# Designs tried in a protein design chat: VH-VL binders against q8eqq3. Part 17

Target 1, 246 residues: q8eqq3
Amino acid sequence: MKIHIMIAEDERLAREELMYLLQQENDIILCPSAENGDQLLNLYQEYNPNVIFLDIHMPGINGIEVAKKIRNEFEDKDIIIIFTTAYESYGVQAFEIQATDYLLKPFSEERFKIAMNRIRKTLSTKKVRKPKVDKLVVNLDEKMMVIDPNQIGFAAREGRTVKIHFISNEVIETKMNLKELEEKLSGFPFYRPHRSYLVNMDCIKEITPWFNGAYNLVIKDLAESTIPVSRTAAKGLFDALQGVHH
Below, E stands for the ipSAE of ESMFold2; O stands for the ipSAE of OpenDDE; V2 stands for 0.75 times the mean of E and O plus 0.25 times the DockQ between their complexes.

## First folded at step 18 (VH-VL; framework fv_lerdelimumab)

Design X6 (at its last look DockQ between E and O 0.05; V2 from the best seeds 0.00; counts 0 for: pae E 15.3 > 2, placed apart)
Fold by OpenDDE, look of step 18:
Structure X6 (fold): chain C 246 residues (1-246), chain A 121 residues (1-121), chain B 109 residues (1-109)
Amino acid sequence: as target 1 above (246 residues)
Amino acid sequence: EVQLVESGGGVVQPGRSLRLSCAASGFTFSSYGMHWVRQAPGKGLEWVAVISYDGSNKYYADSVKGRFTISRDNSKNTLYLQMDSLRAEDTAVYYCAKDRYKSSWYGMDVWGQGTLVTVSS
Amino acid sequence: SSELTQDPAVSVALGQTVRITCQGDSLRNYYASWYQQKPGQAPVLVIYGENKRPSGIPDRFSGSSSGNTASLTITGAQAEDEADYYCNSRDSSGYHLWVFGGGTKLTVL
C-alpha cells in the first residue's frame, strides 16, 4: 500500500523542494498540497492522508494550531505529522502534539530520508504485535533482579551509586554506572538528557523550557519527577523522541 | 451551474498569432487554477498550459513553450491563451478547463465546449 | 516529458466489467484523473484522486492504482459508456506539468 502524503507549505520553493524529495520515494503518493492552514483542513477531510508535512509558519493559522485541530477532530486517526520549520525552538511544541518528526529548513536529503524511515516504521509497527519485551537483568548484592525496562521511569546517579526509579515509585540501587545501564538498555527508548540521568522516553509526560536553552522533563510517575535536560542534550532529545537516530 | 465558453478560434496562416478567450461563470473564478487543453482532429488530448488562481504562476507544455502565453483577468472572469508563431501542428480544438483546486492542480473538473483553431497555408 | 500509455481500444459486453489501465512513471507518486469523451463532445471528468467520483458520475465507475499504473473500472457496462477514455496525471517533473494518456476507445458490445 502506498503512503498518502500531504504537504502544507506557504513557501513555493520549500514546497517544491519537499515534493522533489518525496518524488524520489517509490512507496508514496502525493495528495494535493495546501498553502495555508485552512486549505489543509479542507484537503485533509477530502483525501485523508497518512502523513502530513506541516510548515509551522504559515499565514493565518500556524502549523501548530492546525495540528492541534487535526488531533482534536480526528482522535481516532493515526495521522503522522512531520513539522517543517526554519527554527529549532519549536521542538517542545512538536512533542506536545505528538509529532512524528521535526525537519529543519533547508531540507537535507539525509534528514529527509531519516524522516521517511521513521514514517515507514511507524506505519509498520501499527500492524505488528508488539514483540515480547526483553527483560533487564540487574545484579544486586546477593541476587539478580529481572526488570521490565518499560517499567523504568528513569535512572539517576546519586552520589556514588545509581538508582533506578520505576513508574510505580519503587526505587532500587544498582552497582552499575549509567553508561553500563544505558548499554544494557540499548534496545529500549532510553536517553541521556544529563550526565547524571537516564530517562525512559516513553515515560516523559511533558517538556518544559528552562534557563539558557535547557529543559526539564516531567515523568509520568506518581511523583511527577523532574529531570534536567542539558542544553547540549536538548537537540538530541527531540530527535530521539521523534525516532531520529544519530 | 459552472460554465466555460471558449471563443477566438478560426483559420490562420502559419507564423501568425491568435488569441483565445474563455469566459467563466457559475463559480468563483479567482479561486481556481485554469488549464488549456487541445485536441488535434482525430487525435487524443494534449495538455497545453496552466495558470494559478491569482495568475502568479504559469506553466506550459514543451510543445508550446515560448510561443503561447496563458493569462487571466479575474475581474472579467476570463482566461486567455495568446498563441504566437502558430504552426500547422497547432491545429486543434482548444478547451479551457477548470482545475479542481487553486494551485495544486489535481484534476480538471469542468470543460468548455472548445474552439477550433486551424493553422493552414 | 513523461508519458502515460493506454491500450488504444478495448471492448466489453453489455453488463460486464471492464478495466482500462494507464501506465507511466508519474503514476508512482501522483493520482490519475480519468476523462470520458464521446464523439463531438468535450471531455468529462469521471474519476479523480484515485477513486473519487464527481457529482453525477455513476457509481459503476471506479478508480484504482498499483505501482506505476492507474486503472478505471466500469462494473456493469452500459451502452452509454461507449466512449474514449483518457487518463491524466502530473508529469514526472511532478509540480508544473500535466500529461494525458493516448486514450482508450471503449466499445460496448
Scores: ipSAE 0.844, ipTM 0.912, lowest interface PAE 0.4, mean pLDDT 90
Fold by ESMFold2, look of step 18:
Structure X6 (fold): chain C 246 residues (1-246), chain A 121 residues (1-121), chain B 109 residues (1-109)
Amino acid sequence: as target 1 above (246 residues)
Amino acid sequence: EVQLVESGGGVVQPGRSLRLSCAASGFTFSSYGMHWVRQAPGKGLEWVAVISYDGSNKYYADSVKGRFTISRDNSKNTLYLQMDSLRAEDTAVYYCAKDRYKSSWYGMDVWGQGTLVTVSS
Amino acid sequence: SSELTQDPAVSVALGQTVRITCQGDSLRNYYASWYQQKPGQAPVLVIYGENKRPSGIPDRFSGSSSGNTASLTITGAQAEDEADYYCNSRDSSGYHLWVFGGGTKLTVL
């Protein structure tokens, strides 16, 4: 449901303006940005974004050359490319590279929203890619926290707040709900065993039966944790654990 | 030697038209954004217009929008300013200037000598 | 508003340091460039990108910025530095629109 977007723009102020506009959208995740074509090609292969906003006029390998490499050499026909340019003459012409849209600098909110709607329409007919990412940024009350998803044992709703329990025994509170957290962790082996819990499947130590087709989980290094698995989630949990094997 | 030379200035009555030219040499003209900047007698600099490296994008100060047209011919290495419906307040020395970058981001590093336009009745 | 404000005049003793300032809301987001203009001559770019000198500009010229203020500093001022100085930046309404400050007359005493 989340769209992973990467920006390639060598001009700092233009890059920062585009990041600001993108951050106003609720359905996206920003990958690290690139300042030149070589950086973009490296980051693209590492993070596998759904969408690239690509400045035509970058130093070194320009945006047209980068798009050709992605389409022809990497043979990626599904990635969505939005060219950005300071020149109005490209606003209505189609490139042979099958760009989805063109966005003129300076970026207007109206034109940006049109581009985003075209992105969403295009993706509704295609499978959204699974991103490759090392770290998760989680928004807290008065700060943002950078965490390694592999260090999360589980998250739980406790009253009106969600608590993230690390395998180190640290606990943090967030105003994010479990659905939002699950979406941000979609590329990692997390599962909803219960409406109030989100668990790291790689951290499950033990599974024990409980009443009425339910189960309990014990998390590695959190020996005092007992996480319920509802009867409606039990089949899905066991299917996911079996699907880890080749 | 990088050089810009303006021409086409003169004395003209209000409501009339003039066309300025700027001949470029010593650099790849088609790689850079180009500006017009003017300076009224005894006054400071006022930015007038910019055109992208390929001529496709044009932007104007509010004071001249709808009356002035910037253009370029990359095959002749020449920048133009068509000035219509001239007013007394358009009296100034008009400079052409080369941007350091493709479209007007990093400052104007080469300037012409200027050409005087006088609009008087 | 996108206007750039400069003091109309500044004086410096020969060999001393002077700072010429330029103030405006657009400078929070955009770099300033600085132009030197002597009477009867076209302007000359002396600083771009906040603090960069074009080739041929003496190293006594430097630039800096903080908040909404950009500064041009001349260390060890020479008689030949006597000129009008203009700051220039993008208009806050767009990347392709430019605005000049009103200019500062530098007098070397």
Scores: ipSAE 0.005, ipTM 0.409, lowest interface PAE 15.3, mean pLDDT 81
ESMFold2 (binder alone), look of step 18: mean pLDDT 91; pTM 0.937

## First folded at step 19 (VH-VL; framework fv_lerdelimumab)

Design Y2 (at its last look DockQ between E and O 0.52; V2 from the best seeds 0.00; counts 0 for: pae E 4.0 > 2)
Fold by ESMFold2, look of step 19:
Structure Y2 (fold): chain C 246 residues (1-246), chain A 121 residues (1-121), chain B 109 residues (1-109)
Amino acid sequence: as target 1 above (246 residues)
Amino acid sequence: EVQLVESGGGVVQPGRSLRLSCAASGFTFSSYGMHWVRQAPGKGLEWVAVISYDGSDKYYADSVKGRFTISRDNSKNTLYLQMDSLRAEDTAVYYCAKDRYKSSWYGMDVWGQGTLVTVSS
Amino acid sequence: SSELTQDPAVSVALGQTVRITCQGDSLRNYYASWYQQKPGQAPVLVIYGEDKRPSGIPDRFSGSSSGNTASLTITGAQAEDEADYYCNSRDSSKYHLWVFGGGTKLTVL
C-alpha cells in the first residue's frame, strides 16, 4: 500500500528538497503541495493524506495553528505530522501537538530516513482502516494454529498467559497478551470489558448487574462463563452493543 | 464562467518569433498555475511549459527550453508564451490550461480552444 | 526522460466495460490525471489525483493505480465516450517536467 504524503512549504528550495528526498522512496505517492495554511486545509480535505510535512512558518495561519485545527477541529488524530523548521527551538511545541517528528532545514538524508522509519512504524501500529483479516494465526509452543475469530467467545488472562475460549468450549493457551490479541482481531467486534478479559460482542447472551456499578456477562453456549465488566467500561459496552455513539 | 481564450497564432517562417496570449476570465487568475500544451496535426498532446501563480517558478519541456519563455501579467489576467527561433516541428495547436493548484500542478482542469501556429517556408 | 506508455487503440462494445492503461516509472510516486479529447475539441479533464472525478464527469468514469500503472475505467460505455484519452503525470526527476502518454483512441462498437 502506498503512503500518501503532502508537503506544506512556502519556500521553493525547501519544497524541492523534500520532493527530491521523497521521490527516492518507492512506497510513497506525493499529493499536491500547499504553500500556506489555508491551501493546506483545502488540499488535506480533498486528498486525505496519511502524512503531512508541515512548515511551521507559512504565510497566513502558521503550521502550529494548522496542526491544532486538524487535531482538534477536524478531529483527525491519526494523521502523521512531521514539522519542518529552520529553528531548533520548536521541538517542545511539536511534542505538545503530538507530531511524529520534526526536521531542521536544510534537510539531511540521515534525519529524513529516521523520520520515514518513524512514519512507517506508526502506520503499522495505529491504522484502523487496514483490510480486515478473515483468519487469526496464533503461536502455540510447537505449532501455529489458524483460527476463525467468529468462533472465539472470549479470551482471559491467567498469569503471564492468555487462554482463548471458543464457543465450542475448547480452550487454547497463547503467550500473546490481550493487547496483542485485540490488535490481531482488529475488524472483528471484540471489546475489553475488564483489564483481564477480551470478549466477542456477537457472543454475549446476558448482562447482569453486579456490586458498585459493575456488571457480569454470560457468553452464548458457555453455560458457566461469567465475565466481569468494570464500572468504567460499562457505558462503552452498552454503546457498542446498541450502535449508539453520541 | 471560467474561460481561457488564446490568440497570436498564425503562419511564420522558420527562425522567426511569435508571442501567444491567453486571456483568462471567471476565476482568480493570480491564484493558479498555468500551462501551455501543444498538439501537432494528427499527433498527441505534448506538454510545453508551466508557470506558478506568481510567476516565480517556470519549467519547460526539453524540446523548447532556451527558445520559449512563459510569463504572466496578473494585473491583466493574461498568460503569455514567447516563442523564439521557431522550427518546423513547433507547428501545432497551442492550448493554455489552468492548473487546479498554485505550484504543485496536478491536473489541468480548464483548457482554452487553442490557437494554430504554422512554421513553414 | 520519463515516458508514459499507452496502447494506441482500444475497442469496446456499447454498454460494456473498458480499461485504458498508462505505464511509467513516475507513476510510482505521482498521481495520474486523465484527459478526454474529441475531434476538433480541446481536452477535458476526466480524472485527477488518481481516482477523483471533476464536477460534470459521469460516474461511469473511474481511475485507479497499482505499481507503475494507472488505469482509466469506463463502465457501461456509451457512444459519446468515443474519443482519444491521454494520461498525464509529473516527473520532477528532470527539472520538474510533466509528460503526457501517447494517447489511446477508444472506439465504441
Scores: ipSAE 0.353, ipTM 0.717, lowest interface PAE 4.0, mean pLDDT 84
Fold by OpenDDE, look of step 19:
Structure Y2 (fold): chain C 246 residues (1-246), chain A 121 residues (1-121), chain B 109 residues (1-109)
Amino acid sequence: as target 1 above (246 residues)
Amino acid sequence: EVQLVESGGGVVQPGRSLRLSCAASGFTFSSYGMHWVRQAPGKGLEWVAVISYDGSDKYYADSVKGRFTISRDNSKNTLYLQMDSLRAEDTAVYYCAKDRYKSSWYGMDVWGQGTLVTVSS
Amino acid sequence: SSELTQDPAVSVALGQTVRITCQGDSLRNYYASWYQQKPGQAPVLVIYGEDKRPSGIPDRFSGSSSGNTASLTITGAQAEDEADYYCNSRDSSKYHLWVFGGGTKLTVL
């Protein structure tokens, strides 16, 4: 079965680049392209594509707003949306609307291929049950604690020790360093947004822009803890959140 | 009613020029791409050229590239095909056709009745 | 340039079903449009966007695609369906160009 893909892009060259890349895929068929949000909405109704490559920056209504409108107004809430943009800062917005992926301009072939694989996986996967999560064993001073990684909100280096913060707001102290902890949690969705933090990505509630390309994470713990994301870690975070493994 | 009417066809000698016109009515002309398609006597359809709704983009078949020029005047609801350096193989009925979309995608949903161009010595 | 190929002629008995197929590399990634042309008349769009019918086109006309092929199917052929049918698509090598198939003459018996 062919994947019906629609492009919304006001820049001709970018549009053509996407068309070129997509044309290399054997299981893709291209719908008519839109040059703005209004056109996209009209064409969407007519063609009902499986996937939309959506430029955030278009004349008139922006891509984010268009995406929201599509999600809210149309029955097919499961449409796959891939945002395209020249700016990394819109990754948060893409996440908010549950975009499947986020592609920076100019498009890299490698990144495009990753996006395509994600699209295919999404289309093929019936709700696969989340694999059973293994337990984490942490050595404390006089005992070993068996921890469900899913209960961890984040870990933070505080002074000479690392504190593990649970979503219940319980905190335990370990002599392990963050690197060691990260290694032990390698099979779980943890990310290092900062040199002093390890965060459970499943526990991220919100991402907010900060200074100079940095971000803050709000955790789904009772305290709604805030964790900094460094500029250098920001790109990787968005990729990781979207299931992109580097 | 959407209507396209071609004009300007006739008999011309090789190497000469001819300009075709297509008058559009019954729709917002400036909102749609327009095509020229030709059909040689007893032959199939051959796509010739397309122009975007605002005239900013023009594309041509290789067979006519460099010799033909597509243009439009949206204020007059008219499509044009300037044909220079005409050849015998250019002999055909020339149709103007409305694209279904602004940026010229699939589907020429309205066609004129065509105008005959004969290139002969 | 990309080419679209069609059988030059097909026949169908009145009331029966016929499928006209178009093949070409462009059809792997682009929709086909189909045009009906009767003798001495201009072409008429009958199918676009793979399987969409313009207003006024009977529902006996349908479109489909598979691999590098597109097909026009007439379910319950009528006498008035006798015509030449052309497929059309974008050129896969040059996105801005269009190409027609060679046409298929349909005879209704």
Scores: ipSAE 0.843, ipTM 0.911, lowest interface PAE 0.4, mean pLDDT 90
ESMFold2 (binder alone), look of step 19: mean pLDDT 90; pTM 0.935

Design Y4 (at its last look DockQ between E and O 0.64; V2 from the best seeds 0.00; counts 0 for: pae E 2.9 > 2)
Fold by OpenDDE, look of step 19:
Structure Y4 (fold): chain C 246 residues (1-246), chain A 121 residues (1-121), chain B 109 residues (1-109)
Amino acid sequence: as target 1 above (246 residues)
Amino acid sequence: EVQLVESGGGVVQPGRSLRLSCAASGFTFSSYGMHWVRQAPGKGLEWVAVISYDGSDKYYADSVKGRFTISRDNSKNTLYLQMDSLRAEDTAVYYCAKDRYKSSWYGMDVWGQGTLVTVSS
Amino acid sequence: SSELTQDPAVSVALGQTVRITCQGDSLRNYYASWYQQKPGQAPVLVIYGENKRPSGIPDRFSGSSSGNTASLTITGAQAEDEADYYCNSRDSSGFHLWVFGGGTKLTVL
C-alpha cells in the first residue's frame, strides 16, 4: 500500500526539491500540493493524505496553526506531520503539535531519508506493547536501591554528588557521575541537555525558548522542575525526542 | 454551467502563425490552471501546454516548446494559444481544458468542444 | 519524457466488469486521471486522484493503482460506456509536464 503524501509549501523551489526527493521513493504517492494554509485544509479534506510535509512559514495562516486545526478537526485520524522550516528554533513547535519530524531547509537527502524511515515505521507500528522496563540498581551508602528508570524525572550534578530526582519529588544522592548514570540508562530515553543534567525525555512537559538558541525544559514532576538546554544540545534534543538516532 | 469555447482554428500554411482563444464561463476563471490539449485526426490526446491560475507559470510539451505561447487574460476570462512556425504535424483539434486546481494538478474536469487547426501547403 | 502505455483495445460483455490499465514510471508516484471520449465528442473526466469521481459520473467507474500502474474499472458495463479511454498523469521527468496514454478503445458486446 502506497503512502499518500501532501506538501504544503509556498516556495516553489523548496516544493520542487521536496517533490524530487519524494519521487525517489517507490512507496509514495504525491497528492496535490498546497501553497498556503487554506489550500492545505481544502486539499486535505479531499485527499485525506497519510503524511503532510508542512512549511511553517506560509502566507496567511502559518503552518503551526494549520497543523493545530487539522489535529482538532480530525482527531480520529493519525495524520503524520513533518514540518519543514529554515529555522532550527521551530523544533519546539513541532513538539507541541506532536509532529513526527521536522526538516531544515535546504533539505538534506540524508535527513530526508531518516524522516521517510520514521514515517514508514510509524505507519507500520501496530500498538506495540511497551517493553517491560528493566530496573536500575544504584548503590547508596550501605544499601542498594532498585529504581524504575521511568520514575526518574532527571538527574543533576549538585556539587560533588549527583542527585536523582524522581517524578514524585523524591530525591536520592549517588556517588555515580552523570556519565556513568547515562551509560546505565542507555536503554531508556534519557538525554543530556546540559553538562550538569540528565533528563528523562518521557518526563518533559514543556520546552520553552531561552536566550541565544538555548531552551528550558519543564519536567512533569510535582515541582515542575526547570532544566536548562544548552545551544549545543538543543538540536540533538529535538532529534532525540522525535526518535532520530545519530 | 461551466463552459469553455475554443475559437481561432482554420487552415494555415506551414511556417505561418495562428492564435487560438478559449472563452470561459460559469466558474471563477482566475482560480484555476488551464491546459491546451490537441488531438490529431484519428490519433490520441496530446498535452500541449499549461498555465497557472495567475499566469505566472507556463510549461510546454517538447513538441511545441519555443513555437507556442500560452497566455491568459483573467479580466476577460479568456485563454490563448499563440502558435508560431506551424508545421504539418501540428494539425489537430485543439481543446482548452480547465484544471481542477490552481497549479495544474491531476484532473482536467472541463473541456471545450475543440477547434480544428489544419496546417497544409 | 515519460510514457504511459495502454492496450489499444479491449472488449467487455454487457453487464460484466472490465479493467483498463495504464503503465508508466510517473504512475509510481502520481495519480492517474482517466478520460472518456466518444466519437466526435470532447473528452470527459471520469476518474481522478486514483479513485475519485467527478459529479455526474456513475459509480460503476472506479480507479486503482499498483506499482507503476493505474487502472480504470467499469463494474457492470453499459452500452453507453463504449468509448476511447485515456489515462493521464504528470511526467516523472518534469514536474510540470503532462502525458497521456495512447488510449484504449472499449467495445461493449
Scores: ipSAE 0.856, ipTM 0.920, lowest interface PAE 0.4, mean pLDDT 90
Fold by ESMFold2, look of step 19:
Structure Y4 (fold): chain C 246 residues (1-246), chain A 121 residues (1-121), chain B 109 residues (1-109)
Amino acid sequence: as target 1 above (246 residues)
Amino acid sequence: EVQLVESGGGVVQPGRSLRLSCAASGFTFSSYGMHWVRQAPGKGLEWVAVISYDGSDKYYADSVKGRFTISRDNSKNTLYLQMDSLRAEDTAVYYCAKDRYKSSWYGMDVWGQGTLVTVSS
Amino acid sequence: SSELTQDPAVSVALGQTVRITCQGDSLRNYYASWYQQKPGQAPVLVIYGENKRPSGIPDRFSGSSSGNTASLTITGAQAEDEADYYCNSRDSSGFHLWVFGGGTKLTVL
């Protein structure tokens, strides 16, 4: 099956260089090219490409804005976006908007081959992703509170209630137990290091050994909080963090 | 009501020149690439030349390169083909055609009815 | 140079399905377009972008491609489909150049 690829690039020579590289591949077919962001959005809707090579610095709506429109307004999570740029600093932005890869200009054959291999792997591997909950809704006595799960550092059972500790140091109380909270956060990287705690793995700052194979965690920006890791949960924690042995 | 109307065909001797015109109406002429395509009597279609929407890019078949010049006047909605050093093998019906796209040409969606050029002797 | 090769002629019984093929190296990486031409008339675009139908072209016309081959399929051929059919694509030896196939005469029996 052929991979339908669209190029969005206003500079003719850069566009022709990329066309030449792509023409060497036996499993791709080229859509009409776009020379600005608005033209790209029109052609994208007409041709439904599998892949867009997208120049960040096009006239009109820039490439970053186009990618945001595709991801957020058209809600297309499956399109593969490869940003092209002359500036190394855009790599972080490409990651933040869920770009598959980026290529620095002028294009190296090695980096182009890596990008093509990544494209092929992504297209050959089709899976249904578990829904990631964008917001958590917590029912309080007098209101419902809408929470961004990325702002949660950890949750703990404290006395008879569960308290959600934000990375801002704000704390709210909920009637949900940790099991219910964990289930509602299933799309986010939360881990249960202890029966009384639920921790955001992305917020772990430090891990320190404790006796008998146990550990303690420190949460980023919540330095006064120490979260125990039970003996039975320690292996699972390190496996989930992947590369703790590094 | 997109229309293309060719004119300027006729009988001409080898080595002479002829200029074809194509009048466009019913669409924004300056938004699209334009082609010339010819068909010799009893033969198939042969692509001749293309010009981008703004006239900045022009490409020619090898058989006419150096002898033919494609051009456009976007203020008059008119496409031209200047044919110099005509040869007997240039005898054909010449069609103008509108591309679907500005500069990345993938389909000639509207055609004129053609104008006959005969190069005799 | 890149050539597009078509069979010179093909026949189909009324109401049956026919495929007209076009082969060439450029079709590996570029879409084919298909044009219908009746005697004494200008060509008409029937398929572009591999498998897209312009407005006004009947549903019985469809396009496909595989490898370096493009195909035009007419499902349930009608008498008015009798015509010459040309494929067209970019010339891979100079990617700003275009080429037509030699054409296929379709006869509807």
Scores: ipSAE 0.463, ipTM 0.784, lowest interface PAE 2.9, mean pLDDT 84
ESMFold2 (binder alone), look of step 19: mean pLDDT 91; pTM 0.938

